VH-VL binders against Large ribosomal subunit protein uL10m (mRpL10). Designs and how they scored, part 277

Target 1, 224 residues: Large ribosomal subunit protein uL10m (mRpL10), of Drosophila melanogaster (Fruit fly) (q9vpl3)
Amino acid sequence: RGKINIQRPKAPHYERARVVAVTQPKYPELPKAKSCFKTRAERTQQQQENPYNEIIAREVRNWLDHSRLVAFFHLSSITADDIFRVRVQLHKQNLHLKSYGSKIIEQAVKNTRYEAIVPLFHSNHCIVFSPDPEKTAALLRIVRRVPQMVLLGGIVEETMLSRNQLVAYAQMPGLHAVQAQLVQTLSQAPGHLIQQLQAHQNSFVQVLDVHAKNQMNEETPKST
Below, E stands for the ipSAE of ESMFold2; O stands for the ipSAE of OpenDDE; V2 stands for 0.75 times the mean of E and O plus 0.25 times the DockQ between their complexes.

## First folded at step 16 (VH-VL)

Design kb14 (from ha127 with heavy chain I50W; framework fv_anetumab; at its last look DockQ between E and O 0.41; V2 from the best seeds 0.58)
Fold by ESMFold2, look of step 16:
Structure kb14 (fold): chain C 224 residues (1-224), chain A 119 residues (1-119), chain B 111 residues (1-111)
Amino acid sequence: as target 1 above (224 residues)
Amino acid sequence: QVELVQSGAEVKKPGESLKISCKGSGYSFTDYWIGWVRQAPGKGLEWMGWIYPGDSDTRYSPSFQGQVTISADKSISTAYLQWSSLKASDTAMYYCARSFLYWGDFDYWGQGTLVTVSS
Amino acid sequence: DIALTQPASVSGSPGQSITISCTGTSSDIGGYNYVHWYQQHPGKAPKLMIYDVSHRPSGVSNRFSGSKSGNTASLTISGLQAEDEADYYCSSYTSYSDPFVFGGGTKLTVL
């Protein structure tokens, strides 16, 4: 199944994945405890001052345009080493873990049907992109054993799905079932879907923050 | 039905080469780490290393780095453990096992391959 | 000091509960919830009994349970039966460069 768009030409996926990884901002190494977690203010300010903001926003648009699967997660406190091992495992399934500032996301989705997703990026988050919607089951199987990542919802074949819809989609056995399911669910308005995701996100973020803080206080060593 | 079938027992002399195999079936072979676990006679389990056949990403325990070669042929769903020159101390039972996650459990194991190295 | 320590042996009578310990460090058992337990009968391959500290795979008796406190994980077998006589190994994730370590093993004898 090939497609061509004279406005947005098809690019080789391998090459584009490599380009996106190379063009993301690279920050100095810090003491592990400090480098594992950036404050929201530091992330936001760094993105505003970064001379590559336009390039990064274009890269996000390219990921959105060429990914048949996009999944949004709340991200609890997690070390850089732990994010790295999860990213490596996901990448083996052609699942690409990314994080971007809210202004970058807003620039990337401006004047698109996805503009309503911007509020999801006001808290700690990550996004998984993939050209393979069949990998949704693999994604959920991996993150099931990563308590720091909590599924909020996603986009499959340009259709926004709630958490429950995405989980149900992952249980489908094949392409015909997936296409039939998507057609049946396309009646939902994008704004309604995002509103449901935001309500779910706020409730679960509050519960997860209490739970994660309790566990991390018992497990996390003191840092410099 | 998930199954890991290992090659048969081997009796070898010191200095000989050996390559034993582990064939996976009933699942997507390229989606799982395949690990090799050594158990010397009367001793415990030792993790030797593993390979992700999908991209040949390979990791060795420090104790076994340079002592063996782990490889896979994804076209026939088979992982391998290989010695270029066997020693008598290589006498052991060798298991293959799979893990979905790099931080995960070995949920299915092969039946084991007994390797005996004696003059 | 990253090593998983298990007692060499444990014994119990039929019907009793026994606990096998597995002690590591804050870099493995203390820092992660990726502790797994395996049962091995003589001459057989190991079998996964518990994963992620406390989860039982399908087909494993609910007499087997797992827990963790600090740097020590525990496997508990209630209602001890003769067929539980075996060697038991814990394992844990440790680091990206050396991701997997077994404990030394515990021989369970049913008296």
Scores: ipSAE 0.714, ipTM 0.871, lowest interface PAE 1.0, mean pLDDT 80
Fold by OpenDDE, look of step 16:
Structure kb14 (fold): chain C 224 residues (1-224), chain A 119 residues (1-119), chain B 111 residues (1-111)
Amino acid sequence: as target 1 above (224 residues)
Amino acid sequence: QVELVQSGAEVKKPGESLKISCKGSGYSFTDYWIGWVRQAPGKGLEWMGWIYPGDSDTRYSPSFQGQVTISADKSISTAYLQWSSLKASDTAMYYCARSFLYWGDFDYWGQGTLVTVSS
Amino acid sequence: DIALTQPASVSGSPGQSITISCTGTSSDIGGYNYVHWYQQHPGKAPKLMIYDVSHRPSGVSNRFSGSKSGNTASLTISGLQAEDEADYYCSSYTSYSDPFVFGGGTKLTVL
């Protein structure tokens, strides 16, 4: 009686092998252990539903609505210490440096007049807010010494300005100074005009008077 | 024109108190730091500290912390440096200087105040 | 005490170019581009000559230039003149808590 080799059973007949192959329980592939590391996409989706983001978005809107000067910067290889230093300096000038995520900005400005700024927020960015548009010159002076802060553009008095336009704006005399000059110029204009008009009239009258006098002298016959 | 004018020379004895002044003009006094710099006779410049008159933020060099008091009166555009008790070692020229930036340069200087402390 | 190191004295003849060095550490000169240079004549207040390593204030002669390499900043005076004889001090930003440090000063003599 041949010892049934239980260790290496003879391969079953072809037909039996087919039946065994078909009847083998297909164990569901164990769910690939979802790597405990939430994919960047999953993290991003969870961040979108965070009530905290709504609060921050409201904050951003409030800053935008109450600021007369808003400047957008790209941050290039700047350290936390550098940011802190700049923040302190800006704060002394009533300039408020803030940093927000792109998604927060998008949420904040969605369906608002500020929606055009969204394309500016593709990388590391910061925003400077101020209630005082006259601080534009001070802002530029500060950030010129911070090469890690690259000016992209801004909003002044509800008008979006390019980088170059902001620079130009900072070089202009204050509105009040211009207004004062305008008023002064306008106040002088009527006086000068009146004087010129009167001068011509006076000259005309003088010429007529001379003419009249000459005619009178010609009509007095020398009574020889 | 921007100008910093300091108070006149002082001759004092050890133990006496002293307050010297620096008046700024020709600029917005509240928008710039005012620093104090000591120069002992024949020696180099030493930063003592500075003040931002806009909010009275005051910073001291560690070497001068507790030794002097820096203050400002923005109503008259004047910064002060004061000692409660002078020492002979306080004999020096004292300069005030203006700086726009926290990390910045001193672009305008006062003429200096000579303080002599002798027995 | 953190001090910047300067040579005690430098000399040159009129028309020559001289360089004054200022050596610090990685936490001051090496860490930031906020090195400044001051000129001081005897009995006078210091005058700003260079700010932020290489920038010249208005009214300062183009004979004065600044540079930095590593932890060492340099002031170069070209076309040396008699009026340039003075003490020169470097300064640097160091930290938020202790913003400024001066060098020991360099006496420049024009021969």
Scores: ipSAE 0.566, ipTM 0.802, lowest interface PAE 1.0, mean pLDDT 86
ESMFold2 (binder alone), look of step 16: mean pLDDT 92; pTM 0.934

Design kb2 (from ha31 with light chain N55H; framework fv_anetumab; at its last fold request DockQ between E and O 0.47; V2 from the best seeds 0.72)
Fold by OpenDDE, fold request of step 17:
Structure kb2 (fold): chain C 224 residues (1-224), chain A 119 residues (1-119), chain B 111 residues (1-111)
Amino acid sequence: as target 1 above (224 residues)
Amino acid sequence: QVELVQSGAEVKKPGESLKISCKGSGYSFTDYWIGWVRQAPGKGLEWMGFIYPGDSDTRYSPSFQGQVTISADKSISTAYLQWSSLKASDTAMYYCARSFLYWGDFDYWGQGTLVTVSS
Amino acid sequence: DIALTQPASVSGSPGQSITISCTGTSSDIGGYNYVHWYQQHPGKAPKLMIYDVSHRPSGVSNRFSGSKSGNTASLTISGLQAEDEADYYCSSYTSYSDPFVFGGGTKLTVL
């Protein structure tokens, strides 16, 4: 029995070859790897009709509508790990860090009062949402420790604020404190008014008294 | 004024349980991490773990994982460090400290609690 | 235990400038700018002296400064005073799972 040449097996018998040929699995031609490089135009068009984008846009709108504090940040060379770390910390303060594509943001804010924010989203950005405007100080305190996050501006109580205005806002006493101060001021106002009114009256009386005294002195005949 | 006040010194025997406390005042207790740091006699500082009292999120150093339990009661602004079974090697000064940031600095420290475990 | 490496001791004369080094890895000091320095006097709790490599808390003397290069952070104390005699510890953020590591500490002696 001749050494079976395992390197060059003898061609199978014709019938076997035929069976093998017929039973050879026709592997479908691997679909030509569509170059994942969808043209910018194709990406834009597909993104517009993507129901997923609409859902996300709706989410963004929902966040905007329910947030009393919204802050916009530019992200400069920040890693996913860094973002995660910051997100965790922000979340501790009930601050919600989200990242959305510019197109999604545009779609979300289209025909809304927030449309003016669209120009802020030209590069890598993130948004922080909070239902509590009093957390502005905490937000800024956290972000100051993250150099990769650059504050661009924000919305507080439905008012768009610049970076500087947000910083100023964060330095302001809390609403309750301001209210308390206002109440105190208002409570003191009547007293102050009364005091001022009384002061004028008192001064008037004093002037009258002086005048009366002077008249009495003039009427006292120099008894020669 | 921000202050962290720790419980007094403890003298225990091996095998005993212990719970020490750290009470924060002068700040929002729920908005800061409270960390525990061990310092054995004549040794350096060792981070044990920390807790966020606001949600009780607790993280441990791998070296202390399972060895101690960190907890907090936000109602009384107090954090705790506890052992189920003390060892002689647990003899150390224990500090609590606060940090605003997860990755941040400990800006205020308690006065420390000396724990002595001796047979 | 992965600790940051500090010299065991440093000494200087009054008025001198001294530097304490803290060496870590690319996963801690080299990876982040969250290096902090603490001063500890005997029998006292540590005090934060520098945070985030170079920032000084309020109330800390401007004689204390911090820097970082590569995997090494440095604390510099200028115009050394007797009161500066203490142990100094560096710390760094490391990872989400294990966020803090301390250095071994450096005893500063003012000669």
Scores: ipSAE 0.857, ipTM 0.943, lowest interface PAE 0.6, mean pLDDT 87
Fold by ESMFold2, fold request of step 17:
Structure kb2 (fold): chain C 224 residues (1-224), chain A 119 residues (1-119), chain B 111 residues (1-111)
Amino acid sequence: as target 1 above (224 residues)
Amino acid sequence: QVELVQSGAEVKKPGESLKISCKGSGYSFTDYWIGWVRQAPGKGLEWMGFIYPGDSDTRYSPSFQGQVTISADKSISTAYLQWSSLKASDTAMYYCARSFLYWGDFDYWGQGTLVTVSS
Amino acid sequence: DIALTQPASVSGSPGQSITISCTGTSSDIGGYNYVHWYQQHPGKAPKLMIYDVSHRPSGVSNRFSGSKSGNTASLTISGLQAEDEADYYCSSYTSYSDPFVFGGGTKLTVL
């Protein structure tokens, strides 16, 4: 599990922040800050500017800030029971399935490096967050057998990855696998160890460079 | 090598308690559901329930709810099926099997534990 | 008892193709593609032969194939061999509260 660095003043302890985020249900939108005597037009306008949306947007920002893996999916028609069983299965792997309105996502990523994700939320969608990028393989193994969830792409270690890049990332050795390979070669010449580490690093850099090139190709807004 | 090794055959009398075991090896035990399946002599397979040892999430078939207890000890990679008071109708072969998904297939099975309940 | 319906027995000669059916409802086989098939030889544990309607696990002969139409799943064994003589069970996901059901089983006899 990742931990929040408590060195920041006023930040809650990571275990408390994580427990609060996981154990608190999302309440239905309440008519708080609305008067019982307001007209329908005034209620609709106040609903659009509801500060509850900012609370949810802060939740999204917190997930993005504390997640080293974020995956985006198109979500086909699915029953409440079916999405619940998938959410439960994902949660057992420290994978957190969420869905947010597109305007909330826009508000959450406004003035951040993640503004490029906004077009992904024009259709029905869901997002999976995790502090553990090594869970990418487990995520893909689960959703392969959930036809209602179609992978669009993701963010790993603050880098945007396409669908194919995320699949390739899931097949690469993790940090622990690289460390195990390093231990196995300790009786080898130092040159072999350096070459193996450089080869693994180069494959990651090349995958990330392809994504950065693709991100530049997508810089032009495509709205219709 | 993925293995599910069950405890040995049991011969019991009605009213006795029994706890049979299923030990998993060669895989991450806490990442898989363990299911229990009954097969009465000459009969078909019946799903009894699931447990996810990683968090002890336990589900029972409605046909077996309240008749057995399913548990696990993740520290020794072992799941259990337990009766507080056996009946003659509990005479059957009992299999454990694993599934990665709650909605998935049983890809590996234990060898089975024959339980015989008679005077 | 909402069980999946299979024929009690089926038979075929060596080299033939045979099909075993598994009929459920719109809430299991008709509503999901989580239909699995198991082979059980006498005195032995079941073995997974097909999962998710049509996928073969590693080590299962390509003579075994699966399909689904409406509420009925089918297991097809081509080029029937003596070793295929066994009991065959289908299973399906149904709901979160009651996730798993087996069919009654089909005894395959190779003549």
Scores: ipSAE 0.752, ipTM 0.888, lowest interface PAE 1.0, mean pLDDT 81
ESMFold2, look of step 16: ipSAE 0.671; ipTM 0.846
ESMFold2 (binder alone), look of step 16: mean pLDDT 92; pTM 0.938
OpenDDE, look of step 16: ipSAE 0.796; ipTM 0.903
ESMFold2, fold request of step 17: ipSAE 0.005, 0.606; ipTM 0.456, 0.835
ESMFold2 (binder alone), fold request of step 17: mean pLDDT 91, 91, 91; pTM 0.930, 0.930, 0.932
OpenDDE, fold request of step 17: ipSAE 0.836, 0.853; ipTM 0.929, 0.939

Design kb3 (from ha36 with light chain Y96W; framework fv_anetumab; at its last look DockQ between E and O 0.41; V2 from the best seeds 0.00; counts 0 for: pae O 2.5 > 2)
Fold by OpenDDE, look of step 16:
Structure kb3 (fold): chain C 224 residues (1-224), chain A 119 residues (1-119), chain B 111 residues (1-111)
Amino acid sequence: as target 1 above (224 residues)
Amino acid sequence: QVELVQSGAEVKKPGESLKISCKGSGYSFTDYWIGWVRQAPGKGLEWMGYIYPGDSDTRYSPSFQGQVTISADKSISTAYLQWSSLKASDTAMYYCARSFLYWGDFDYWGQGTLVTVSS
Amino acid sequence: DIALTQPASVSGSPGQSITISCTGTSSDIGGYNYVHWYQQHPGKAPKLMIYDVSNRPSGVSNRFSGSKSGNTASLTISGLQAEDEADYYCSSYTSWSDPFVFGGGTKLTVL
């Protein structure tokens, strides 16, 4: 009686092999252990639902609504120490340097008049807020010495300005100075008009006087 | 026009206290730093410290920390430099100067105050 | 004491161009573009001539120019005039704790 080789059993007949293959219990593939590592996408989605983001978004909106000057900057390879120094200088001028995530900004300005600023926040950025639009010149003076801060644009008195427009605005004389000049110019205008009107009248009177004198001279009969 | 006017020359003895002044005019006094610079006779310029009058933020050079006190009265646009106890080595010209930025240049200077400390 | 290094004296003839050097370290001149130059005549207060390495304040002659390479800043005076005879000081930002340092000064003599 041939020793049944239990270690390498002869392959069953083809028909038996088919039956065995069909009757093999299909064990459900063990759910691939969801790697405990939440994918970047899952983390990002969870961050979107963070009530904290809503609070920050409200803060951003509050800054935007209460600021008469808002400037947007790109940050290029700036150190924390440099940012801190700039922040201190800006603060001395009542300029407030803030940095927010792009998603927070998007959430903050969604369905608002500020929605147009979203494209400016694709990279490392910071925002400077101020209640005083007259500080635009001071802002530009400070950041000019910081090459890592690149001005992208801003909002002044609820108007969106390009970089160039913001620079131009900073170079303009103050509103009060312009008003003073206007008042001065307007105050001089009536005087000039009066002078011009009087000049015409005076010239007319002179012509009439000359005419009258000439007529009187013609009426004096040469008493031969 | 921007101007810094300092108090007059001082002659003092060792151990005496002294307070000199620098008055700013022609600009917003609270928007600029006021620095103090010492110049000993025949020597170079030494930065002592500066103050931001807007919030009284004061910074000292390590060499002068604890040796002098810098203060400001924004109501009269005046900065001060004071000693509690003068030394002969304090004999020098003292300048006040204006700076816009913490790391900035001194764009306007006072005329200087000569302090002589002799026994 | 951390001081910027300047030559003690430089001299030139009228019409010549001279350069005054100011050498620091990577923690001051080499680290920042906040180098300034001052002119001081005898018995007078210093006057700002150059700020931020190469900028001239209003009223300063275009004969004065500034540059920087590595840890060395330079003040160049072109077309030297008798009135340029003075002491010149460089300064630089250094750190948050010690913001300003001056050079030792350079006496410029016009021959």
Scores: ipSAE 0.087, ipTM 0.621, lowest interface PAE 2.5, mean pLDDT 84
Fold by ESMFold2, look of step 16:
Structure kb3 (fold): chain C 224 residues (1-224), chain A 119 residues (1-119), chain B 111 residues (1-111)
Amino acid sequence: as target 1 above (224 residues)
Amino acid sequence: QVELVQSGAEVKKPGESLKISCKGSGYSFTDYWIGWVRQAPGKGLEWMGYIYPGDSDTRYSPSFQGQVTISADKSISTAYLQWSSLKASDTAMYYCARSFLYWGDFDYWGQGTLVTVSS
Amino acid sequence: DIALTQPASVSGSPGQSITISCTGTSSDIGGYNYVHWYQQHPGKAPKLMIYDVSNRPSGVSNRFSGSKSGNTASLTISGLQAEDEADYYCSSYTSWSDPFVFGGGTKLTVL
């Protein structure tokens, strides 16, 4: 449910245009040479290499570069109307709700310090970007009452924070630099600790997502 | 301290115009929805509409769409409810209340403004 | 134009528990957990007692509790006291275009 539809612009197939031109006024016999039609697996593989993925990945990098607050959420099933009202409420606080495919996220953060975020996009997700790190408290106030959005962690002033660290950061307004440095200092091995927290969060999120999907599969609409 | 202070009681005749006010203080006025709630004498509460003063995003209950105008002046932290032409059926107590979320609860209420429209 | 159904009145004696119901549809009470309860004494503004089905704001007695089942939310007042005599309203989110509806109200009488 991204802002950009990768498949929206379809390049004209010169193969189709050639066939259409040839079909009028005659139907010449097709040669017996192998057609080289792609299998389902090859088509899926080629779709994963869509050239628009890099354009969208640059958009994600631009958001990451210009956002002093980035928050990651697991997103349970939610209707289009409900995600819209949440997006509107967030936007009033200069908070920008986005969703991107996992492959695009991988491309966007490849060879960057943010590669550690890729496991967070294992399941359905959304991201909130903002240039205003002071809006972290407002973000958490809003999403506390959106059960479909489960906070996984975030980035504040280029420092990666776990869920609990981000919550703690939001409770100490006006001391952003000190708060971020204090949280970073308490993390003895930031890379290893963040990896452990992300693995535990992914386990909790997977349990919650299975529960939500089971409720949805039984009867619609049942996203709670 | 969070406070919503409404303008005083009004006695009007049918056909007259009226604008009542709700001044918020002790919080960031532009970050909260202001809702207007009507209560006719001896009757229940009716939600009339919302305004978000930060961007003037205004929503009306279908029952009140076109019947009233909701507005705000964020420079003085004040929301307004106004009628172009009052009816006797507009006699009621009118409350303003704030909500952080569009789908949220009203956590603080004004004291109410009694509007009486008669003869 | 969507209405929530509450009983017109409920009564109880001091010390008893009473329950006030609020019935909607699968589009509001049944579809969301955004049901709130307000207490209103005569001549005064409403006061928030319960939000999001079962949460008590700071300063609200733990004698007040909320729940829901299907399309019906319930407010329960245990250990009924004279000061609990008031009108009680439920409300719910419904949709973006028509977001807010109150119930008709319930007059609680303490005998």
Scores: ipSAE 0.743, ipTM 0.880, lowest interface PAE 0.9, mean pLDDT 80
ESMFold2 (binder alone), look of step 16: mean pLDDT 92; pTM 0.936

